# VHH binders against p49116, part 184

Target 1, 238 residues: p49116
Amino acid sequence: EGPLLSDTHVTFKLTMPSPMPEYLNVHYICESASRLLFLSMHWARSIPAFQALGQDCNTSLVRACWNELFTLGLAQCAQVMSLSTILAAIVNHLQNSIQEDKLSGDRIKQVMEHIWKLQEFCNSMAKLDIDGYEYAYLKAIVLFSPDHPGLTSTSQIEKFQEKAQMELQDYVQKTYSEDTYRLARILVRLPALRLMSSNITEELFFTGLIGNVSIDSIIPYILKMETAEYNGQITGAS

## First folded at step 9 (VHH)

Design ug39 (framework vhh_brivekimig_d4)
Fold by ESMFold2-Fast, scan of step 9:
Structure ug39 (fold): chain B 238 residues (1-238), chain A 121 residues (1-121)
Amino acid sequence: as target 1 above (238 residues)
Amino acid sequence: EVQLVESGGGVVQPGGSLRLSCAASGFTFSSYAMSWVRQAPGKGPEWVSSITGSGGSTLYADSVKGRFTISRDNSKNTLYLQMNSLRPEDTALYYCVKGDYLPWRKEFDISSQGTLVTVSS
């Protein structure tokens, strides 16, 4: 019983590595992205419904949806991250790669299309002025997705997703009572998240990990961290 | 104050094995993840492996996966790295560090001298 999410789940505060270097580099971008990924996993871990599903199911859910959670986090934290500046640096790096003939033109176009889709998604969320409560429930809808292959407890996951949808509806109807179609405008944004390739996200934001460690390996490791370690990692406190 | 003392390094032929140890003091060892980081001559630091405080989960760099095993004994405040099937490119100073040091992190807090591993004929 009780709500799926509490007020503590609305708070989503990203602490960036400081100071920002004069020239953005792979390490700074990857550290920033990893902090956002850690914050997203910490957020998911704190949900009692998520904990109730058990460790194996938790790992499977986050492995399946980390890219969608990460993209929602990018949109929510776009100002804190100076995301436009990061994307400009990535584009500049890609332009240097084409001049050095290191990447095919087809691959560069594929990656640029991904960046354009990401920019359009973040822009649409900004124009809708999505608030912290709405972001929390959108993340919950994505997290409790019952349709990923290999999942057990799919009926329970579906019930949690439906609960998230109902609570989002209640919130939007009460808070934005004059905007009858706001919920529909928000929900129609979600399918775009599944059009974004997790492999390209990894290439753009986690380049420092490529060939070194996979996100699939990182996820169960982070989910099994003790609370003190987890808080220290995301806030930089020891 | 946190103190970490590495040992177990040496000279070994390709295909050989070594077991590194790290003696920890000055903090509640079992409450913190621990990592192994290495630095080859003339290169920057490279993350090798991490283990959670309880020892319940481990993480490895792709370059060492299947060859190295990280473990800990919380009753002895000691971290271990079992290195099998060693290659010349594993030659480096090996450091243990408190917490997680993953490849995207270029800065890490090393206060110890490390232990030298040399893989050559």
Scores: ipSAE 0.430, ipTM 0.738, lowest interface PAE 2.2, mean pLDDT 86

Design ug4 (framework vhh_brivekimig_d4)
Fold by ESMFold2-Fast, scan of step 9:
Structure ug4 (fold): chain B 238 residues (1-238), chain A 122 residues (1-122)
Amino acid sequence: as target 1 above (238 residues)
Amino acid sequence: EVQLVESGGGVVQPGGSLRLSCAASGFTFSSYAMSWVRQAPGKGPEWVSSITGSGGSTLYADSVKGRFTISRDNSKNTLYLQMNSLRPEDTALYYCVKGGYLPWRKSEFDISSQGTLVTVSS
């Protein structure tokens, strides 16, 4: 049938909060991260194949993979977000917490390892010069992962993942025809996304959420918003 | 012109219950997520709960989770908040707001109505 993704699914434009504060704080980091998460969920909602799986499956898929989608979004939007500056601010806070005995050494080690893995992933994607089409298909491959526990309709999810892989292959072979191993170099980056803890991502980027709600609670809420209302809220006008 | 009218507030003992209502007019109610927001004297507004336009999903602040239930009747253009196990810290003016949860929208709540006062005291 038609392609899994259209040109509209390649567009991924993060609008940062303005103005940027003189000193980075948890509220600015949380707002920036929340805007990226909402953009990522809106992107997923817009895919006809995703809609075809039905609301229960949609919720289960995004709950399983939001951290992978969010991390790909961080890599894609690293320059717009000044991600290196945000991570440096988080590291400075953690170093101060060690000196004040506010966090255990084991916890700080886990968080620092997570930040290192995140930086390594973003740097590898930047070095590969991943383009917008490649990011869209990588997000689709991650979204349509049939191997998460508790999923139903796994055969249909696998079919959509295979379609994403095939369309990525066709795109890379056409666009980067002289680089025979580019696809392999890109795909071997994906397993690293599963090494990053969603709990640590929540702690680093989402501690400032209004009402102290969990990402798990937000996901079904956002996915069930009316499209017109969602668009009005994300643009900040309606 | 959007019109929102809250009712159902009152004085209640700790552990008591109240049911708030919000009558909406001037817009297509079923097409919009709705929220409850409260404001204690001398404090800024605090988001309490949101519900999608269809009523298909709800979201609650951790401080009220398990105690409050948000619901809507789109045939009556009415939003509800069932409040159980009330605590002194729930004392506030309660407002219904057009629009859903946004994690960054603390200062963007459109509070243009009179609200309904909830006082929890012994």
Scores: ipSAE 0.694, ipTM 0.860, lowest interface PAE 1.2, mean pLDDT 89

Design ug40 (framework vhh_brivekimig_d4)
Fold by ESMFold2-Fast, scan of step 9:
Structure ug40 (fold): chain B 238 residues (1-238), chain A 121 residues (1-121)
Amino acid sequence: as target 1 above (238 residues)
Amino acid sequence: EVQLVESGGGVVQPGGSLRLSCAASGFTFSSYAMSWVRQAPGKGPEWVSSITGSGGSTLYADSVKGRFTISRDNSKNTLYLQMNSLRPEDTALYYCVKAGYLPWRKEFDISSQGTLVTVSS
């Protein structure tokens, strides 16, 4: 049948809150992260293969992989987000928490290790100069992961993942024909996404939501919005 | 022009119930998510709940989950908030808003008068 992704799925434009404050705060970071999460979920819901799986499966897939999609989005949008500046602000907050004995040393170590893993992932993607088509297919491979516990329709999900892998291979081999090992170099980056804790990602980027609403509740809410409704919100937000 | 008119507020004792209504005009109501936002005396606006355009999905602040129910009647261009098990901390002016880009964000385009809910003995 037709391709898994169309050219419309390559476009991934994050609109940041404006203006950026002189001193980064929890609200700015949380809104920026929420916008990226929203964009990532709307990207996923626009894929016909994803829609074909049905709402229950769609919700389960995104709940299982949102952290992987979010991390790929952070890497893809690192420059527009000024991600290095955000991470520096988080580190400064953590160092202040150590001085005030508000957090355990073990917890701070876990969070610092997570930040290091995130930075290394983003750096590796930047060095490989991953393009928009490659990011779209990597996100599709992550989205259509049949191996998450509790999933139904795993054979269909696996078929869509294999289709994403095949189309990525075709793209890379045609576009980067002189670099025989580029695809392998890209694909070996993906397992690192599963080493990153979604709980720590939530604490770092979604602190402003903690106590107000959970990401598990936000996911089905956004996935059930009509496309026309989403477009109306984007237009109204400007 | 978007117009929103809230009603149904009043004085109620703790544990009581109220049903708020919001009459909407000036836009295609069924095409937009709607939110309830409240502002307690001396505090900034707080997001309470949101509902998608179709009514197929709802979202609640943790502080009201299980007590409040948001609903809509697209044939009447009306949004509702059923408030049960009311607490003194629910005392606020309640506003309906056309949901923004992120309905749970703290900045809201409040252009209406709101309806006052007072929970006291």
Scores: ipSAE 0.413, ipTM 0.742, lowest interface PAE 2.7, mean pLDDT 87

Design ug41 (framework vhh_brivekimig_d4)
Fold by ESMFold2-Fast, scan of step 9:
Structure ug41 (fold): chain B 238 residues (1-238), chain A 121 residues (1-121)
Amino acid sequence: as target 1 above (238 residues)
Amino acid sequence: EVQLVESGGGVVQPGGSLRLSCAASGFTFSSYAMSWVRQAPGKGPEWVSSITGSGGSTLYADSVKGRFTISRDNSKNTLYLQMNSLRPEDTALYYCVKHGYLPWRKEFDISSQGTLVTVSS
């Protein structure tokens, strides 16, 4: 009954830490990334279909796809984040690490390839001028992926994914009626998300986390936060 | 005015247990996540554990996972840390902290006196 997503699920507004420091540091990058991660998890949590799967399945889905959701969020929020400036600062740090002989050549190559893939993805989405409705449905397609190991409600998840695909198709055909190949151009971008390592994403954007706390451990914690507290984390207020 | 008062520290033998308490006032306690942070002699502050406002979810540093349990009593505006299987490495001044923006951040607003935990033979 009803659409998978409502107009409230199209709204995706990232509030950045202010002011941006003159010299970007691990804390600013980590805080910015954490805000986007919180926003992405709150977005997923607000979907009635997502809640209908139950808390165990919910947690498993987000644990499996957080990197894909995060990368879509980076592309969608690239301008508000000044993502190009953040990536330039990360590249500068990596170049300094090479000069100081602090990282192996193989590791630096892996990280630089990941940054290149991320830049290519964000550039392709910008070139296609993906709108807020399209991003919302792409995130829903990624979220409701039935093919991750260990999932228990795969039939129900697949039905929600198919519903997301159908609603995206209906939206694109109605809104961009003269562009017959737009949907195909959008959908062929999604497989690239599966090629990006969640471990490298964590190393690039979340190095400001305390101790050995991983995104995997943070996900269940965030999903069980109270709504008022959750909103405070997203907006930078407590 | 936000006020936090820690208590329950003391001297204990390795393998022993202690329960720390933090009495909170000046804010709506149940609406905020809380954390325990410790500072060993000569070291910077180390995050130990966090708990959501409702108590529905907890997060632990790897060094204390399985040994420490964070909990809260919202009716008493009190945060607790149950510390079991204590090690000499757990010797530190322990602080409770009202969550800032990010519960896992390295920089904490520590304004209270803390409670000293010493693990020695």
Scores: ipSAE 0.034, ipTM 0.522, lowest interface PAE 6.6, mean pLDDT 85

Design ug42 (framework vhh_brivekimig_d4)
Fold by ESMFold2-Fast, scan of step 9:
Structure ug42 (fold): chain B 238 residues (1-238), chain A 121 residues (1-121)
Amino acid sequence: as target 1 above (238 residues)
Amino acid sequence: EVQLVESGGGVVQPGGSLRLSCAASGFTFSSYAMSWVRQAPGKGPEWVSSITGSGGSTLYADSVKGRFTISRDNSKNTLYLQMNSLRPEDTALYYCVKGHYLPWRKEFDISSQGTLVTVSS
């Protein structure tokens, strides 16, 4: 059938909370991260191939890959989010927690390693100057991953992942014809996403949700919204 | 003019049940998600549950999950909250609010009188 993604799937515009506070706090960080997660789910939901898999499969796929989609979104939106400033605020808070003897050395090490991995990933994507089409296809490759435990319809998911890979290859070869190794450099960045802990991502960016509601519960709620309601949430209107 | 009128509150023993209702008028009820928010004595407001405009999806705070059920009847412009296995910490004024909870939603436009739920022995 037609292409997996259309030009509308390349558009990925994050609207940040306004106004930005003078000093970053957990509420602003959580709101910013939540808007990005919401935008990522809206993006996935708009793909006809994703819709064709059915609601149960859609929920399972997003629950399995939300951290990978979120991290790609952080890299893509790093400038509009002022991600370096957010990460600096998180590190400062963590260092104060160490000084106040509130966290174990092992936990601090895990969290700092996660932040380092995230910074390295975002820096590598920036250095490669990944464009909007490339990000859209990388997100599609991650979304249509057939190898997560517990998934059904794995044959169809694999077909869509292969289609995403083929369309990315065609795009890169056509657009960056002079750079023979660009596709390989892009694709070798993806395995790093699987090594990042979703629990640590939740602690760093979604602290305001901890103890109140889980991302696991939010995912099916958002995916089952009517399109008009969903659009209203993104724009903050009606 | 948006109007929301809560009812169904009362005094119950721990482990008891109550069913709250919210009668809505002044807007196209089925086009908007609805939420329940509560405020315990001396505390700030706490989001409890949300339901999409169609009723096709629901979301619950961890503190009430498995005990409370949110529902709606769009033909009657009415929102419901079925509360089971009530605990003393559920004691609060309960409000219905136009719109949904999302992770970044910390402020609620509470303009109605609410309905009082008291759980005591």
Scores: ipSAE 0.511, ipTM 0.795, lowest interface PAE 2.2, mean pLDDT 87

Design ug43 (framework vhh_brivekimig_d4)
Fold by ESMFold2-Fast, scan of step 9:
Structure ug43 (fold): chain B 238 residues (1-238), chain A 121 residues (1-121)
Amino acid sequence: as target 1 above (238 residues)
Amino acid sequence: EVQLVESGGGVVQPGGSLRLSCAASGFTFSSYAMSWVRQAPGKGPEWVSSITGSGGSTLYADSVKGRFTISRDNSKNTLYLQMNSLRPEDTALYYCVSGGYLPWRKEFDISSQGTLVTVSS
């Protein structure tokens, strides 16, 4: 059978809102994050193996892993997003809120810990110099996770995950032949993604969604669109 | 060529109901997601609800969820919005637009006259 991912699945180009405001606000952050989320869902939708699982399974998989996909996307697109600037602005706002006693100290601590975990993850990926092929396969490994509760096609999902792992191994062995332990260094980073709270991610990045809709509601709506509708929607052309 | 015509607006008391219609022509209606957008006096346009081309999935603004129902009849090229438990803050001109939900879309291609909904206390 053919490869799980084609060269087209390596291309992951985030289009940022322009221009960047002088002072970051919740709407700019939300629009930037929403564009990345939609790009991530479009990427998943384009995989033939993903389509083969059927719409109910597709919805369950993405609902279970959207935060992991989103976090990998933040790491991959960190430079395009100026993510360090966004996170610094959020941290500065939270520190000012502590000093002014405007927010609960316990909640601020949880949010700060989340931001630090996110920064550490993105820094680790940057230090490893993860390339576009590696990101594509890491996203595939995360997407085809058979161990989420409530999944019905777990055997087929596991086979697709194993295929992703095998193709990543073949790529790394061929491209980085002198670095015997590169694959192990990359894979050991993935468990940290499951320590990221999807609720805190939603509060940090998606507070400004038009209509105040939840990510859980957006996922099935976007995944059930015809391909032409989806392409028209993400490009703004129909 | 592409035409959208809204109807069904009127004056209703709080707690009342109205059903809006949008007659579409000039394009393959079933191939496009559709949305309802409203504009209250002195405010910008607010997205209300979207439906996929097949009608298989819908999405609602939090302010209308549980009260409004979007639907479509592709055989008649018509989009509907059933509005129940209407509130004074629902008072607005209502427009149908081609295209689905976009979290970053702040402007809508509103070329039709809309239909006025007034909820009087």
Scores: ipSAE 0.614, ipTM 0.816, lowest interface PAE 1.3, mean pLDDT 88

Design ug5 (framework vhh_brivekimig_d4)
Fold by ESMFold2-Fast, scan of step 9:
Parts: structure tokens; sequence; C-alpha cells
Structure ug5 (fold): chain B 238 residues (1-238), chain A 122 residues (1-122)
């Protein structure tokens, strides 16, 4: 009968690599993105409702929604990450590749469109001034999505999603009582997350991964890490 | 203190197999992820594979995926690396290290042991 999320699940503090290099490189971008992805997975695994679904279901859910969680995290942490600077560096690199290969022109267009959609999403969230509680519940709504193929326990997942929606509604109505349509404006932003390609996100942010490991492979590994070791890695300054 | 002792290296022809072992002491072995890291002559350290403390999940560098298998026996405080279909480019000094995969800390592994030499040659 308790709430789906506690105050500990609202806390979402990204520790950036320091200092930021004079010229952005693949390693800095990849480290920043990896820290955010690890923080997002640690956030998910700390939810009692998520733990109750079992390890196999947990892996399937995160594999299905990691790009949505990551994008919400980018929006939430945009200022801390200096995301606009990172995206500008990526755009500059792509523009410098225009003379490289005529056959890559279509790919460059797809990647540029992805970056513009990401910027638009982050800007819309910033303009709405989404707070930490709202981000926590939006992440819970995308995490507990019962409609991904191959899921078991879909009825229980749906109940957790509905609980997240109800608790978000209660929070918004109490905190932003003067803005009758705030919840609707927030929720209508979520469908855009599913239109963003996880393959393009991986190419933009995770090209510097050691061993050329895929995000799909990292997910079950991180979710099954011992809690003390995981906490040290995502919150540690070194 | 933490002590790690690697063994099982040797000279093998291309396509051959070797099984490496790492005997661990001085810490609660089952509470920590473990990794294999290698260093080829004249090159920096390269991460090879990691396994969670329980053994419930493993991770492999793309260069060894499908050929190497990491495993552990927590009752014996021992980490293993089964290496199949060995290639000349697998020639390196192999180290076991306390700790798991860190995607943002390329080359930042606490190598404190002597390692075990693997040479793949005709």
Amino acid sequence: as target 1 above (238 residues)
Amino acid sequence: EVQLVESGGGVVQPGGSLRLSCAASGFTFSSYAMSWVRQAPGKGPEWVSSITGSGGSTLYADSVKGRFTISRDNSKNTLYLQMNSLRPEDTALYYCVKGGYLPWRKGAFDISSQGTLVTVSS
C-alpha cells in the first residue's frame, strides 16, 4: 500500500567528469553519457516494485526502454551536462564530414534530424520547468510500460504504470494547483521518446565504450551488479 | 591485503586453447565483480571480460566474444578464463583484477599482480 516511489527515488544527481576538456572528444562524451545511463539503471533497480518483478523481467524492461530513460535523463541533466555544448560539438564533427563520402549524406541527415528532435524535447521540458518529482514519475511511467513485445507479468507492470500515473497526478494537482492543464502538457511529451532511435543514440553518445560492448549487453551486467559496488561506481568522483 | 595470483599461461599454436586461473585472497571474493585485463607487448592494458560477484552476469570485449568464457568458483576464491580459437593477436600478459567493467575508465584497472603470459605462435 505504500507509494511507488520514495523521496530517495526523486534524488537524481549526475557527477560529471572533471574538468571538461578544452576540446570535446569521444571519451568525454562517452564517459558523461555512461555515467548518466548507469545512474538511470541504478535508479530503476532501487525501486521496490521493479525488484518485485524479478531479474528476467527487469532486464527485458530496461532493454526495451533504456533510450527513453536516457533521453529523460538528458533533459533532466541538460544544464549539468552542458548538453547544448556536447550536441554542438557533435554537429560540428558531422558538418566536417560533408566532403568525406557522398553515400553518407543520407545517414548524416538522419543523425541531424535525431539531434534536432532531442534538442526540441529538452527545450520543451525546460520551458515546462519539469521538477524532480515530475521527472521521477515520468521515468517510472516509461519504465513500467506493459506494451513491449515479449514481456511476462504484463498485468503487474500495467498496475505499476497506473500507480505511477496516479501519484504523478496527485503531485501535480497539489503542487501546481493553479495550472489545471499542466499534467496533460507533461504527458503529451512522452510519445516523442519512442520515435527516437536507440541505434542513433548509441552512435552519438556511446562510441567510446571500452571493448566495443553494446548497451544491450551492458544492461543485464549492470542490473546484476552487487549494490555496494554499483553505488561506489555511479556516485564516486574517481 | 588483496592478493591475486594468475596461472595457466603458455605457448600455443593458432586455433589452440588455454585455461587461465586466478587465485584470490585478502577480501570477500563473492562480494566483488572480477575482470580479466591483458597487455600486449608495447601496448597499453586492454579490458577482456568481467563477471559479477554472484556469477550471474558476464561481459566480453567484442574482440573475444564467442571465443572466451569467464567463470568463477566462489567456494574456491578462484576466477577462470577459458580461451578457445586463440589468435596471434591474443598474445599478451593476462591479469585478473578486483572490480568489474567500467566503460568510462578505459585502461584504469588496478593491476598489482605479476600476470600470466600467453603466447600464440606457430
Scores: ipSAE 0.611, ipTM 0.823, lowest interface PAE 1.5, mean pLDDT 88

Design ug6 (framework vhh_brivekimig_d4)
Fold by ESMFold2-Fast, scan of step 9:
Structure ug6 (fold): chain B 238 residues (1-238), chain A 122 residues (1-122)
Amino acid sequence: as target 1 above (238 residues)
Amino acid sequence: EVQLVESGGGVVQPGGSLRLSCAASGFTFSSYAMSWVRQAPGKGPEWVSSITGSGGSTLYADSVKGRFTISRDNSKNTLYLQMNSLRPEDTALYYCAKGGYLPWSKDAFDISSQGTLVTVSS
């Protein structure tokens, strides 16, 4: 009964740290990324279908897909974040590290390849002019992925993913009726998200986490909060 | 008025154990995540551990993981930190704080109490 997502799930408003420093540093980048990741977790846990799967399944799903949700969030919030400026700063640092012989060439190559994949993905989404409804449903499709190893309740997860796909189809056909192939162009972008290393994303954006805790550890901690407690911490901290 | 009173600190030898307690009042204790924060002489505050309001989930700084255990008794409005395998670098004033782990929030921790001193000698 009812749609998988409501209008409240389409709204995705990132509040950036203020003031922006004159020179970008690891702490500013980490705070910006952490705000986006926590906004993404807040978005996911507010979905009734997600809540219905239960706490253990919720944790497993977000642990499996956080990098995909985060990357979609980077694309959606690229302008608000000045993401191109952040990535350019990281690239400049890596180029200087090559010249100063501070990092292995192999490692720098892996990280540069990841940044290029991220830039290509964000550019592709920008060129397609993906709207807020489309982003919400793409996030739902990756969140309700039944094919991650170790998942239980895969049949129910698959049904929610199918419902997300159907509702995205209905929206695109209604809103972009003149572009018969738009849905296909949007959906073929999703496989690229799974080729991106969560370990490299963590290194690029989350190196400054207080206490050196991993994203994998933070996820169940945040998701297992009572709703009132979570809302008080996340909204009040804005 | 939020009031937090820490106790259980003392002098202990390396490898020893201590159990810290924090008595909380002035708010609905079970509705809030709680944290332990420490401050070593001449250094800024360092987050140590957090626990959700229900006690169903915990998080630890890498430096204490496997040695410290955070717990709570919501019926007694009390937060605990069991510290095992203590090291000289654990020497600090330990504070109980209202609020959980939030990496961007400077004000996540309400540290207005006196704290309890832990000294690991030698």
Scores: ipSAE 0.630, ipTM 0.832, lowest interface PAE 1.5, mean pLDDT 87

Design ug7 (framework vhh_brivekimig_d4)
Fold by ESMFold2-Fast, scan of step 9:
Structure ug7 (fold): chain B 238 residues (1-238), chain A 121 residues (1-121)
Amino acid sequence: as target 1 above (238 residues)
Amino acid sequence: EVQLVESGGGVVQPGGSLRLSCAASGFTFSSYAMSWVRQAPGKGPEWVSSITGSGGSTLYADSVKGRFTISRDNSKNTLYLQMNSLRPEDTALYYCVKGGYLPWKGPFDISSQGTLVTVSS
């Protein structure tokens, strides 16, 4: 009956590509985003409850929620990533594309709306000063979402989500005892994650993927990667 | 120390099939992901496919997905690429590389001679 998450699951350390180029380009943005995606998948893999669901369920869950996990990771790592600078570069590129009539006006509107929703989400999380424990439990709540189409074992997933919610409540009540409404302010931010399209996130951050592979294809590859292989890839050595 | 020797290339007509092999030595083969990379005349290297050390997962470039199958036999230290429904644009030198797919960076540490695949009428 132990806790859903251990202290090791609170640690979330992103290593950025170095050095940052003088002018941001698609490759730097893609590498930064891919490192965060790899870190997020590795984080999910390390949870015993997640492992207990089995490979097929693990793949289906992560395919359904990777955008929500990635967005929480963007908010958590916004300072390390200089996310505001990356988003400004993306906006500049989009405005140049509008001037050159290279993209549909409806598509540009959807993409700009997505960026504004992302900025608002990250700003709200920063304003609330969400800590590492709170981020870990929010990611767990998102990961163990039973309501995605096509999932099996939904009752077990729901139990893990409820456990994550209970442990977050216990943590917030003990750590922020003077702020009675903190948990409500945090939880009310989560529905916004589902308003952001995974297809638009993929277009914004993963356009530079080698071989034009989809995130949907990469997920099972990452989830079945050996631990030593994963470590070698995120450090760029052996 | 790492040595990789590709074989199985040849001339084939459009729609044909070829099976490439890569004999690996100088490292613990089963502990490393492996990849296939190709280089067409006058072009840079292009990542084709990767397989994890155990063979438990594979990944393919969009250009070959559904036509190529990567596999390995860890007991023989050998990597394979089954190529079906070949197209003229598949014409290239094919290399096997130690290492898996990186989303931001391909496994382009080519150090071997490769095997030539020519798809023509």
Scores: ipSAE 0.646, ipTM 0.835, lowest interface PAE 1.3, mean pLDDT 89

Design ug8 (framework vhh_brivekimig_d4)
Fold by ESMFold2-Fast, scan of step 9:
Structure ug8 (fold): chain B 238 residues (1-238), chain A 121 residues (1-121)
Amino acid sequence: as target 1 above (238 residues)
Amino acid sequence: EVQLVESGGGVVQPGGSLRLSCAASGFTFSSYAMSWVRQAPGKGPEWVSSITGSGGSTLYADSVKGRFTISRDNSKNTLYLQMNSLRPEDTALYYCVKGGYLPWHKEFDISSQGTLVTVSS
């Protein structure tokens, strides 16, 4: 009946860990990334259409697309995160690993290629000056992807994705009426998200969790949290 | 006022079992996720496990997965931690904390005395 997303879904405010350390370390990067991942799951969970699909479908969708949502979040929050500084620290660490022969040359090339793709994606979004409404609808298009293997309720998911696409089109045509090709320029950026490995994202941003807990385990836990408890977590309220 | 009282700790040999309990009062227990946190001698606090308010979902640190089981009885306002196949490395003060802490949390709202678990040969 109503719009897929409300104004509350356009607001996407990342609160960074404080204080920022003198030297960037794995713990600070992991905490920052974890907060963004949690915020992304909180955003998805708050959508009525998402809730209507049921918990099992919700878990399957987020498990399939968390890397795409996370990458969109990195682009949207790049400035508040000082993402360029974080990526520079990661690159410096990888260069030191090359000198010490601690990683294979093939693996280092794969990781460096991933960082390059991530930087290109974030740069393209910044160049297009993607606004909060556009980010919200791009995240919705990614979230309601009916084409992931093993999904149930695929026809309902597809309808929600189509609704997201239609509402994005209406917004862009109304807000950027003089830029006839803006929507096309935005949408052609989305396929790049599926070329980015979730395994490499986990190694770059969630190193502090590796060996301690998997993101696949965290997702259903967060999605099944009681609403009041979940809201207290995201706002930092006791 | 939130009150949490842990019990069930003791001295046990490696490979042994213990069941910890946490009696909660002063809040609507079933409405809140709960966690177990431990602090080994000379180390900072470490998250162990969390459970949602309904008990429908649980999360474990890899170091305890398959050996520990978190559970709750909302009718008794009690949180449990069943610890099997205990190792010397599990020696710590164990705390019950209000809230569904996640593995990236490093600071915990520990307001109770805890219960001491000692695993020794």
Scores: ipSAE 0.337, ipTM 0.686, lowest interface PAE 3.0, mean pLDDT 87

